# Miniprotein binders against b5y8h6, part 7

Target 1, 289 residues: b5y8h6
Amino acid sequence: MQKVIVVTGLSGAGKSTVSKALEDLGYVVVDNVPVDLLHNLLELYEAKNQEQLVAVVVDSRSLRHQGEVSKFVADLKDLKNRMPLDVIFLEASTDTLLSRFNLTRHLHPLVHATGSRIALIEAIEREKELMSELRDVSDVVLDTTGMKERDLVYQVENFIGKDRGPEFYLISFSYQRGLPTNADMIYDARVFQNPYYVDELRTLTGLDDSVAEYVRADHNYGRFLDLWVELAERSYNEHIKMGKPYLVIGVGCTGGQHRSVLVVRDLSDQLTKNGHKVITWHRELGSVN

## First folded at step 23 (miniprotein)

Design u4
Fold by OpenDDE base, fold request of step 26:
Structure u4 (fold): chain B 289 residues (1-289), chain A 100 residues (1-100)
Amino acid sequence: as target 1 above (289 residues)
Amino acid sequence: SPEDLRKLLEHARRLVRMAEKAEKQARELEKKGDVQDALQSYYYAFFRYLWAIWELRQALELETDPERKEKIRKEIREYLRKAYELEEEMEELEKELQKK
C-alpha cells in the first residue's frame, strides 16, 4: 500500500507549494476536503488502487472550530491504524506569514474583512492555537520560515519521495571557461602534476588509464583525494541539516580535460563505494555519467 | 530486469517533466523580475536533467532492442543539450544578480 499524505498547517505556510511538489512526485492531490468526507475518501482510494499515491490538503477552511480539529485528529488516528498515513504540518513565523499575506493580498481564512495588520496578526495567532492539537499529532512539522519555494520542494522530495535523489553532483570543469554556477564547493585539481606537457597524454582525457596513472603518481594525489572525500561527506551532512539534500562539487583544472576529470572519476568511485548516489558531469567533455 | 528498465525509463521521464515544469516556471519568474527565484528554478531543472540523463544511461545498458536504444540515446543528447543551455542561462542570471 502506498503512503497517504495529509498536508495541513498554517495559512500561508506553503501548502500550495507542497501540493505541487507532491503532484510532481506522482501524488493525486485533493485540496480542501471536508473533514467529514476524509475518511470515506481515503478508504475509497484504498479500495480502488492501493498503488495510487494520494495526498489530501486540509486547512483552516475546513477546520474552523476546535471541535472539527479534534474530530479530524481522531479520524487521523483511526486512519493511521488502518493504512500508512503521514501528516505533514506546515508552519512559519508570524512575521513570515504576515509578509506573505501582504505580498499575496489574500485574505486570511479567519479574517472576515479586509482587516488591519492587527487583525491579521490576531488571525494568525488564533489559527496557531486552533491547529495546535493537529500539530502535536503530526508526523512531520516543517518550519518554512526563511525557506524559498524550491527549498520547500526539496524538503518534500526528501521526506516523501521514495527515490532519493543524488547526494552528490560532481562536475569537472575548466577554469578557463569559468566555474560552475551552482557549485557548493570547488576543488582545485591543478595542484597535481599536469599531463598536458606529456605529448602522449595531451590528446587523452582523465578517463584514460595512461592519464590516470600519470596523475595518480603525484605524491599528493592520494592524500588530497582522501581529504576531498572526507570533506564532501562532512559537507553533505551539514547541507542536509540546512535543508539541501545534495551537494554540488566542482572540480577544476586549466583545460578541464585531464586532472579535473580524473578527480571527479575517482571521487565518484570512492563516494559510491561509501554508499552515496553520485552523478558526474564532465562539462568540457560533454558527458554525464 | 525488464522491470528495472521500465522503472528507470518512467522515472527519467518524470524527472524530465519536472525539469520542464521548473524551466517554464523559471522563465515566468524571470519575466516578472524575480531573478533569484528564477535562478533556483533553473538550478532545479538543470539537476533534474542531469539526473534523468544518468538514469537513461543506466537504462541504455539494460536495453537490448536497437531501436529503443537509439531512442534513449536521442533523449540523452537532447537533455544534455538542455543542460548546457540552462547552464548558460544560469550564468547570465548570476551575472545580472551580481550587478545589483
Scores: ipSAE 0.634, ipTM 0.893, lowest interface PAE 0.7, mean pLDDT 89
Fold by OpenDDE base, fold request of step 26:
Structure u4 (fold): chain B 289 residues (1-289), chain A 100 residues (1-100)
Amino acid sequence: as target 1 above (289 residues)
Amino acid sequence: SPEDLRKLLEHARRLVRMAEKAEKQARELEKKGDVQDALQSYYYAFFRYLWAIWELRQALELETDPERKEKIRKEIREYLRKAYELEEEMEELEKELQKK
């Protein structure tokens, strides 16, 4: 049975971004559902198809006073007993919210007029207080302070998405053609013996066994590979903590045809063996494996 | 299994839709002067295309119908081209960011 997702939280905290991300994941998202109808809506969807991904967005537009929040919390508790339901609460620092409102020029739901900066701050603080009870019962509290929109999307995909994305993107490249722009780390495969000077290997690529055998024969190859695997895994673990659920590693050599390609293959094999989902791109060869 | 193949294809298509949406967003952000955010959206699109290609390649291995295989190959080529185009755009934007 698919989980029903309730998206709530502070105005400006990123509910719209989350909603869009859920839609992209295949959720039917109902925005700004009246609290009184939430139960009926969820029951209706359950009755029709328990496999349907359903998300609802509820915020201060519908929850205008403490009584409504309390009722909603009670309703959520009841619903959780009847169906698998996760509540995601989005928040951010007052300063962050203030800045976002200033940029978007949207009116805060608790501000009746184009108010002063002071009025907006007061509204933000009031909303925090208003939503505090709901926050306390939420399954996930996501602080979007300092997050870019894409970071939030990644968080949604990581926490809610059934299909885990790749943990590693390995990109072989030529230093002569420039570094991958989006690489988190760069490994230099030029440290290994160069097959380019072997006539039989020059026209081949790191995808060929003969090239592989030659480069792997380097006395440093095994050690470097082991170190790179370890570094990759450790780095990934840190990146996931930082909110990025993937690591991009560029592996470079002079031409991007032999050594870099091979290293990417071997790294991919080892990381895959270790249980990671790995995508490889050989930039200079025009292939994705 | 045929079901596995179907799932791969469906997911790949979804990934492509996500990529296209992100690319559109990136262009809009770029027009607004939000270069950094645009760049992030381009990155997102880029990796979604790569992921889609990866899944399509797996699908290609499972597909037995020659016509369907060719269709998948065509899609792979298309999305690969998109990935390369995005790489160029990202490079340009990064250069722009470095100049500021």
Scores: ipSAE 0.609, ipTM 0.885, lowest interface PAE 0.8, mean pLDDT 89
Fold by ESMFold2, fold request of step 26:
Structure u4 (fold): chain B 289 residues (1-289), chain A 100 residues (1-100)
Amino acid sequence: as target 1 above (289 residues)
Amino acid sequence: SPEDLRKLLEHARRLVRMAEKAEKQARELEKKGDVQDALQSYYYAFFRYLWAIWELRQALELETDPERKEKIRKEIREYLRKAYELEEEMEELEKELQKK
């Protein structure tokens, strides 16, 4: 049986958007499922077609009290023992959720009557506390604070499904031709000694070991590389929260042939060693690595 | 292995379909005048093409048949051309955005 996806999370956090994105990926999505029907529904799909991609979106109205949440957590653990299953938990800041409820004009499930702004804020905070146990056992937690619908769709496509997408794209470029328009951050490799003025290195690139040895010999190189790796990882964590599906880092030097290419190569190697999926684009060489 | 090669080729083609879908969405947003949103969709399409090329290069390393290797090389060239074309579109839209 293919891995089943269960979508849950805070009311107003974007479950419908995730549902639509999963449909576009080929999932049969069963929306608004009460938690007490989950076992029977999944057993039915298991019996019918084990190759079918199935996603289930859980009805928030079934999770109003701690006892119901704790039972659901227990049910999920039991289901995980019986079939391949991942739980995706959606969340957002209180301010974001408050704004979304005002715009959609839907009642929060923990507010038994149309209430004041204070009552809505309190309901949101209560739901966060109530759902914390479920959040803690979820396989993927998606923070939708400040995300446009499109950005959430791209995150679903990047993090959910059969293959996870890359976390980093690294682009080497020439300052003479201009900055890449799609970079989130720019690292300036012109601070390192320039191989262009060494006759033996001029026609080579940052992919050649002799160029690499020359540039790495710059006394600043190791320190800058270490700091750039750290900055990249910290920036990735924050950019994902802002709805960016991956982090794009441009590395530039004057000609785009030597120093920037080497830095992208070394940065990619270190980030990959640290467990990240990294794809590189050497713009001035026209190559993907 | 033959199974690994098959999975790489299938995945790369799925990535291309995702890129084409995002490109179509970007063009529709551009027609509506939503330049910032169009740019984000163009960026997504661009990076999906790069990912597809990356997978195809791995497939090329595994393939042994010269005719099938050449077919993969042709796909890589095509998607590289698409990536360059998308970069031009993104640069054009960035100029339009800065004017506003």
Scores: ipSAE 0.480, ipTM 0.801, lowest interface PAE 2.1, mean pLDDT 84
Fold by OpenDDE base, fold request of step 26:
Structure u4 (fold): chain B 289 residues (1-289), chain A 100 residues (1-100)
Amino acid sequence: as target 1 above (289 residues)
Amino acid sequence: SPEDLRKLLEHARRLVRMAEKAEKQARELEKKGDVQDALQSYYYAFFRYLWAIWELRQALELETDPERKEKIRKEIREYLRKAYELEEEMEELEKELQKK
C-alpha cells in the first residue's frame, strides 16, 4: 500500500517547499484540508484502492486552537491504525522564522495585522506551543533551520522517496579542461605513474585492462585507493548530517582518460561493494555508468 | 524481470521530469538575479539527469527488443547532451559568482 503523507509544522518552516517536492515525487498534494474532512478524505482514498500517492498539508490555518490540534492528533492516531500514514513536522528556530517572514512579508496565520517584530515573535511562540502535541506524535521532525530550499527538497526525497538516491557521484575529469563545478571533493590521480608515456596505452582509456594493470602497479595505488574510500565514506556521513544526502567526488588527471577514469572505476567498485549506491560519470569520455 | 525494467523506465522518466522542472526554475531564478539559487537548481537538474542515465543504462541491459533498446539509447544520448549543457551553464554561473 502506498503511504499517505501528512505534512504539518510551523508557519514559515518550509511546508510549501515540501509540498512541491512531494508533487515532484508523484504525490497529489491537498493543501489546507479542514480537519473535519481529513478523516473522510482519507477513508475515501482507502475505499477506492487508489494507487495514487496522496499527501495532505495541515497547518495552523486549519488548526487554530488547542482543541482542534488535539482532535487532529486523535484522528491521526486512528488513521495510522487503518492505513500507512507518515506525519512530517516541519520546524525552525524562531530567529529563522522571523527572518523568513521578514523576507517574504507574509502574514503569520496567528497575527491579525502586520504587527511589530514582537507580535510576530509572540505568534511564532504561540504556534510552537499550539503545535507541540502534534510534533510529539509526528514520525519525522525536520528542523529546517539553516537549510536552503534545495536542502529541504533533498531531505524530503531521501525520507519519502521509494528509492534512495545515489550516495556518491564520482566524476572523472581532466585538469586541463577544468574542475567539476559541483564537486565536494577532488582526488588527484596524477600521483600515479602516467600511462600516457607508454605508446601502447596512450590511445586507450582507464576502462581498458592494460591501462588498469599499468596504473595499479604503482606502489602507491592501493594505499591511496583505500584512503580515498575511507575519506569518501566518512565525508558522506558528515554530509548527511548537513542535509545533503550525497557526495560528489571529482577525480582528476591530466587528460581525463586514463588514471582518473580508472580511479573512479575502482572507487565505484569498492564503494558499491561496501553497500553504497554509486553513479560514475567519465566527463571526458562522455559516459555515465 | 520485465517488472524491473518497467520500474527503471518509469523512475528514469520521473527523474527527467524533475530535472526539467529544476532547470526551468533555475532559469527563472537566474532572470531574477538569484544566481546562487539558480546554480543549486542547475546542480539538482544535472544530477537528476545523471541518475536517469544510470537507470536507463540498467534498463538497456534488461531490454531485449532491439527497437526499444534503440529508443533507450536515444534517450541516454539526449540526457547526456543535457548534462553537458548544464555543466557549461553551471561553469558560467560560478564564474559570475566569483567576480562578486
Scores: ipSAE 0.628, ipTM 0.892, lowest interface PAE 0.7, mean pLDDT 89

## First folded at step 25 (miniprotein)

Design w1
Fold by OpenDDE base, fold request of step 26:
Structure w1 (fold): chain B 289 residues (1-289), chain A 100 residues (1-100)
Amino acid sequence: as target 1 above (289 residues)
Amino acid sequence: SPEDLRKLLEHARELVEMAKKAEKQARELEKKGDVQDALQSYYYAFFRYLWAIWELRQALELETDPERKEKIRKEIREYLRKAYELEEEMEELEKELQKK
């Protein structure tokens, strides 16, 4: 039987994004399931479609008071004993939630009127308290504070998906053509000796052995590479903590053909050897490796 | 193994579908004036295409049938083109965001 996923959490924390991500993974997502029907629904799906991926979204729209939350928690415990079930709880800081509600102009489920900012804050805090018991029994708590939607999607995919996504995207590029738009970090490969001034290397790329040999002969190459690997790994670890399970590194040189390409290749090799899943894109060469 | 090849191809297709969906979403968001969200969706699509290409390249190494190899190559070229197109779109949107 496939795992049943219960998506819950605070209003505005990103449940809709998670729901969509699950749909993209092949889940049938049932939104706003009444608590009383949850058990029956899950049993029905178990009986009819044991192989069907099923997710349900339950939140404060259905859980209006502590008694309902407690009942739901009890029901979840029972269900976990009967079927593989994971509970994902989404949360965010009060400030983040306020900002999101202000942007979307959605009414908070616990606010009956287009309330004042104060009313919204109170509603958010009340919801946090209301959902606290559910949070405590959740299998995964995702703090979406500061997360972009794409990052949240990626987290869901990594958690639920069969294949872990890439940890690193390495992009070689030309400074003359502009920086990669979505890079988290930029390494400057122009610090190394330039093969462009060597006639035999000028028409080649950083994928060629002769170019590689030339650039690697730079007295700083090994040291910089080591530092960049370490920085990449350390940064990745911090990004995970921030909810982004991947790091995008741009490596630039003047033309994007030699030094940047080589550095990306060598970084990829080392990071891969270290156990990371790495995708490389040589933007100026038009290749993904 | 043949099974590994199948898995790669299947997953690559899934990634592409996710990318296409995200791209569609991005366009819709852009029409609504939600440029920031559109940009994020474009980023998502972009990286999904790169990931798909990466897997297709691995599949290409495992594939022995010339016709199937050519099909994979064709797909890689298509998705590379898409990635470059998306990069341009993302750049334009970023410029727009900087003006605001």
Scores: ipSAE 0.615, ipTM 0.887, lowest interface PAE 0.7, mean pLDDT 88
Fold by ESMFold2, look of step 25:
Structure w1 (fold): chain B 289 residues (1-289), chain A 100 residues (1-100)
Amino acid sequence: as target 1 above (289 residues)
Amino acid sequence: SPEDLRKLLEHARELVEMAKKAEKQARELEKKGDVQDALQSYYYAFFRYLWAIWELRQALELETDPERKEKIRKEIREYLRKAYELEEEMEELEKELQKK
């Protein structure tokens, strides 16, 4: 059986957008499923077609009390023992959710009647507290605060599609041309000894082993590389907490041919050894790796 | 395996379709004067092309037929040219954003 996606989270946090993204990825999306019917529904799909990509969107009205949430958590644990299954939890700030409910005029599941703005705020905050246990056991948590619909679609495609997307994009560049404006961080490789002034190396690139040996022989190279790997990984971890799918690092030197290319090579190798999916773009060479 | 090759090719082409949609959206936003949002959509398109190329290079490692390998290489060259064009556009738009 293919991996099943269960979509849950705070009321108004963007389940419809995630549902559309999953549908575009080839999932059959079953919407508004009460939690107590989840087992039967998934077992039915398993019996019918084990190749079918199935996503289930859970009905928020089934999760009004702590007992119901705790039971749902237990049910998810049991289902994971029986089939490959991931849980996506959607959340957003109270202000964002409040704005979304005002625009749609839909009743929040924890409000028994249309009431004041105060009653809606209280319902949203109550739901956040109630759902904390479910959030903690979810495989993916997506914060939709301030997120454009296209960005949420991008994150769904990157995290829960057929394969997880890249965690790092490393771009080597020339300072003479200018900084890559799409970079989150910039590392300056001009601190290392410059192969350009060695006749045999001048026309080569950081892809050539002789250039690599020359630059790596700089006494500071190993220390900077170790620090840059650590900084990249720590920065990536913070980006994930913010709901961002990847980190973009630019590495520059004057010509963009030697030092920056090598540093991107070595960074990519170390990050890949550490289990990350890394894509490199050597901007001045036109190479993807 | 043949199954792995097929999955890579299929996904790479899906990534390109995503990139094309994002590029269209970016050009519409640019025409409306929404430069910052246009740049974000251009970045999205650009990175999807890079991801597609990365998967196509893996497909080359699995493919053994010379004719099919050349077809994959042609796709890579096409998408590289597209990535170059997008990067140039992003650079021009960033200059406009800095003037404001």
Scores: ipSAE 0.559, ipTM 0.869, lowest interface PAE 1.8, mean pLDDT 84
Fold by ESMFold2, fold request of step 26:
Structure w1 (fold): chain B 289 residues (1-289), chain A 100 residues (1-100)
Amino acid sequence: as target 1 above (289 residues)
Amino acid sequence: SPEDLRKLLEHARELVEMAKKAEKQARELEKKGDVQDALQSYYYAFFRYLWAIWELRQALELETDPERKEKIRKEIREYLRKAYELEEEMEELEKELQKK
């Protein structure tokens, strides 16, 4: 059976946008599913067509009390043992949710009436506390605060759809040509010994083992690489929280042929060993790895 | 395997369609003067082309028929050209942001 997507989260956080994005990716999306029907629905789809891409959007009205949330968490654990399943939890700031409810004039499931700002604020905050257990066990948490619908669609396409997208793009570049416009962060590889001044290495690139050995022999190289890997991973985690689907790191040196290329190679290797999907672009060499 | 090769080729073309959609959105935003949002959509398109090229290179390693290999190489060249064109557009739009 193909991986099933269960969409849940705070009322008003963007479930309809996610469901439309999944439909565009070829998913059959069943919307507004009460929690107590989830087992039967998924069992039906498993029996009928195991190759079908299925997404289920859970009805927030089914999750009003802690007992219901805890039961749902237990049900999700059982389902994960029997089929490939990812849980996506959508959230947003209280102010964002207030704005969305005021514009739509829809009733929050934890209030008895619309139009009361105090009751709505209290209901939103209560729902956040109530749903914290579910949030903690979800496979993907998407914060839609300040996110345009287009940006949420891009995030669904990168993380939630049929294939997860890359987490890192690493670009080697020449300072002589200038910084890449699309980088979130820049690492300056000019701090390492310059192979250009070694005649045998001048015409080679950072893809050649002799250049790699020369640059790696710099007494600072290992420590800088370790710190850069750590910074990349921590920065990635923060970018995901801000709705960025991936992190772009530029690595530069003067000519873009030696040190920057080698650093991108080693950074990519280490991030891949740590379980990340990494794509590289050696801008001055015109190659993708 | 032949199934792995077919899946790579199919997904790469799917990525290209996503890139084309994002490029269209970026050009619409650019016409409206939403330069920062246009840049984000251009970045998305650019990186989808890079991802597609990466998968096509893996497909090239799996493919054994010389004629089919050449077809894959032609696709890679086309998408590399698009990546370079998008990078140029992004550079021009960045200059526009700096005028303010």
Scores: ipSAE 0.433, ipTM 0.776, lowest interface PAE 2.3, mean pLDDT 84
Fold by OpenDDE base, fold request of step 26:
Structure w1 (fold): chain B 289 residues (1-289), chain A 100 residues (1-100)
Amino acid sequence: as target 1 above (289 residues)
Amino acid sequence: SPEDLRKLLEHARELVEMAKKAEKQARELEKKGDVQDALQSYYYAFFRYLWAIWELRQALELETDPERKEKIRKEIREYLRKAYELEEEMEELEKELQKK
């Protein structure tokens, strides 16, 4: 069963971009659905084809007062019990929204006249207050501050759509060949005993059990691994808040074949056990797992 | 399950198409002199290829037909090559950005 997506949030936060991106992914997008019809529409789509990708956009055009928001929240809770439903709330800083409205010359739904900058600010703040309850119950809050359209599209395609993207990209690499360009963090696996000086291990890789046993025997290995897992998870949580729902970690050693590879494997295993979606790339080995 | 296999293959294809689109966008941005934006688009393409490869590897584990397995392996090799090519392009662009 495909998840139904409810797109909501602040005016100017990028709902139109999200809607278009969802359409491009094959979603049937219903824009500006009256609250009273939301239940019927969702039931209709469920009854016809549970495999049909459906998205609904609801915003302050339909939710004009607190009572409607509260009702909508109640309806969403009910719907979540009946079908897979994700609620996406889009927001941005007041300054960003002001800038966007000034550029597009669109009228804010809560502004009755082409008002002053002050009137627009007041409308934005009022909308934030109005939507606060909905924000609190949303499954995903996406801050689009500083995002370009392409960034938002990427978020939709990889993290909001039918399948969520990886939370972690772990890349083993050789310091001799250079750092991964897109890494958010670098872990140095050179702190562990080097298997290169063991003749039997030199020609092997961190994928081999004998190499793994040797490096894991390092008295610091377990502690560092634990710290790196914790750091990765904490960093990921903060990156989500920044609108980047993935973390790229480079793990380096001298040759990129032994220690770095092992650490990536073990990190991946632990993060996966913790419930994360992890992709690994062993740059120097030419393998992606 | 066969259904799981199908889903993986279909999604991998979608990811690749999205990657190609991102690559095209990156090239266009690069031509316009928007190096930072181009770099970001290349990153997106790169991640999508890695994700596709990951899914294809899972599909390979589920596939039992030798011919289909070989097809998947061929695709994996192709996309790996693309990922490495993209990494090189990204490195070049990063160097360019550091020089400004």
Scores: ipSAE 0.609, ipTM 0.879, lowest interface PAE 0.8, mean pLDDT 89

Design w1
Fold by ESMFold2, fold request of step 26:
Structure w1 (fold): chain B 289 residues (1-289), chain A 100 residues (1-100)
Amino acid sequence: as target 1 above (289 residues)
Amino acid sequence: SPEDLRKLLEHARELVEMAKKAEKQARELEKKGDVQDALQSYYYAFFRYLWAIWELRQALELETDPERKEKIRKEIREYLRKAYELEEEMEELEKELQKK
């Protein structure tokens, strides 16, 4: 059976957008499923077609009290023991949710009184408290605060698919041409000895062993590389928490031919050995590895 | 394996279709003057092309038939050209944002 996706989260946080994105990825999406029917529904799909991509959007009206949430969490744990299943939890800031409810004119599921702003704010905050246990056990938490529909679709496509997407994009570049357009971090390889001033190395690149030998001979190379690998991994982990599925690192040197290319090569090798999916772009060489 | 080769080629095609869709969205946003949103769609397309190229290079390592290898190389060259074209578009749009 293919991995089942359960979509849950705060009311107004974007479940319909995620549902549409999952449909575009080939999922059969069953919407408005009451939590007490989830087990039976998933058993039905398992029996019908083990290769079916199934996503279930949980009816938020079924999760109004702590007892219901706690039961749902228990049911999810039980289901995970029986089938491959991921839980996606959608959230957003109270201000964002308040704005979304005002524009759509839909009532919050926990509203018991008139549509005053205080009642709506209280309902949103109550739902956040109520859903915290579910959030804590969810496999993916997507914060949709300030996020446009298109951006949420891109995130779903980046996080949810048949294959794990790349975790790192490493771009070697020339400072003379300028920084990559969307780098999250920049490593400056100009700190290492410059092969350009060695006639035999000038026309070569960081892909050539003689250039690699020269640059690696810099006394600080190994230590900087180790620190840069550690920083990359720590930064990646923080990006995941922010809902950003990959980290883009630019590595620069003056010409973009030697030192930056080697650093990207060595960073990629180490991150790959550590279990990461890494894509490299040697911008000045026109190659992807 | 032959199955791994088929999966790589299929997935690379899917990535390219995602890139083309995002590129189309970016160009529509650019025409409307929505520069920041256009950039986001161009970034998405750009990285999808890089990902597709990466998978095609793996497919190239698995492929043994010279004619089929050349077809893969042609695809890689095409998508590399697209990646550079997109980077140029993104640079131009960033200049527009600096004026604003």
Scores: ipSAE 0.528, ipTM 0.854, lowest interface PAE 2.0, mean pLDDT 84
Fold by OpenDDE base, fold request of step 26:
Structure w1 (fold): chain B 289 residues (1-289), chain A 100 residues (1-100)
Amino acid sequence: as target 1 above (289 residues)
Amino acid sequence: SPEDLRKLLEHARELVEMAKKAEKQARELEKKGDVQDALQSYYYAFFRYLWAIWELRQALELETDPERKEKIRKEIREYLRKAYELEEEMEELEKELQKK
């Protein structure tokens, strides 16, 4: 039996983005399902095709009163006992939601008329209170504050997917050719002794043992590597909090052939050893490992 | 295992489809002048291609049939090419954003 996904949360928190992401993952998404019919609908889908991916979106349009929310929560608990069901609750800061509503000029479901800024704030806060019980029973709470649309999509994919996405993308590059445009941070491998001036190493790459031995012999190499691993992991943890569940690290040297390649390799090895899923790209070598 | 190989290949294909969709979206957004959103879609596509390549590399290690290996190699080369192309497009868009 495939998991049934219930998407809920605050108005403006990104339910439409999540719905689209689920559709792209092969889910049949039913929007704005009446709460009283949700139980029957889910049972019907189970009976007809247990292999069909089904998602339902429920929001304050259907949940107007606390009694309806409580009933819905009770129904969800019952359904979870009967079928694989996950509840995703989307939220964002009041300021973020306010900004989004101002931008889209959509009327908040709890606003009776084209209201003032104050009325909108009150509606947002009221919705938070109304949805509080539902939030408490949700399997995943996603704070979409500051999230880019693609980051939210990525979060959904990771949640639904059986396999987690990469946590680190490590890119070796040449400073002469320019920085990776999508890097979150850059490590400068030029701080180490340069194998380019060694004739037997010049034509080799950081993938070669002789180059590795030479660069690792630098008195700073081990310490820098340790610091870079620690920095990467700490940064990753903070990025998760910001809604980006991956970190892109560029490692640069002059030519992008020796030192940068080696550092990416060694970083990858250590991060992988630490349990992370790491993808490496040696931009100047034309390889992905 | 053969099952592992199958899973890698299937998932790689899914990743590529995701990348293609994102790339299409990026182009459409770019045409509309939504450069920032286009850039995000290009980033998404780029990393999906890299992920697909990574899985295909693993699949290549598991595959024993020479013909199938060659097919995988061809796919890797194609997606690498695509990744490089996307990087160039992203660079151009970033430059455009910096000028505004």
Scores: ipSAE 0.554, ipTM 0.862, lowest interface PAE 0.8, mean pLDDT 88

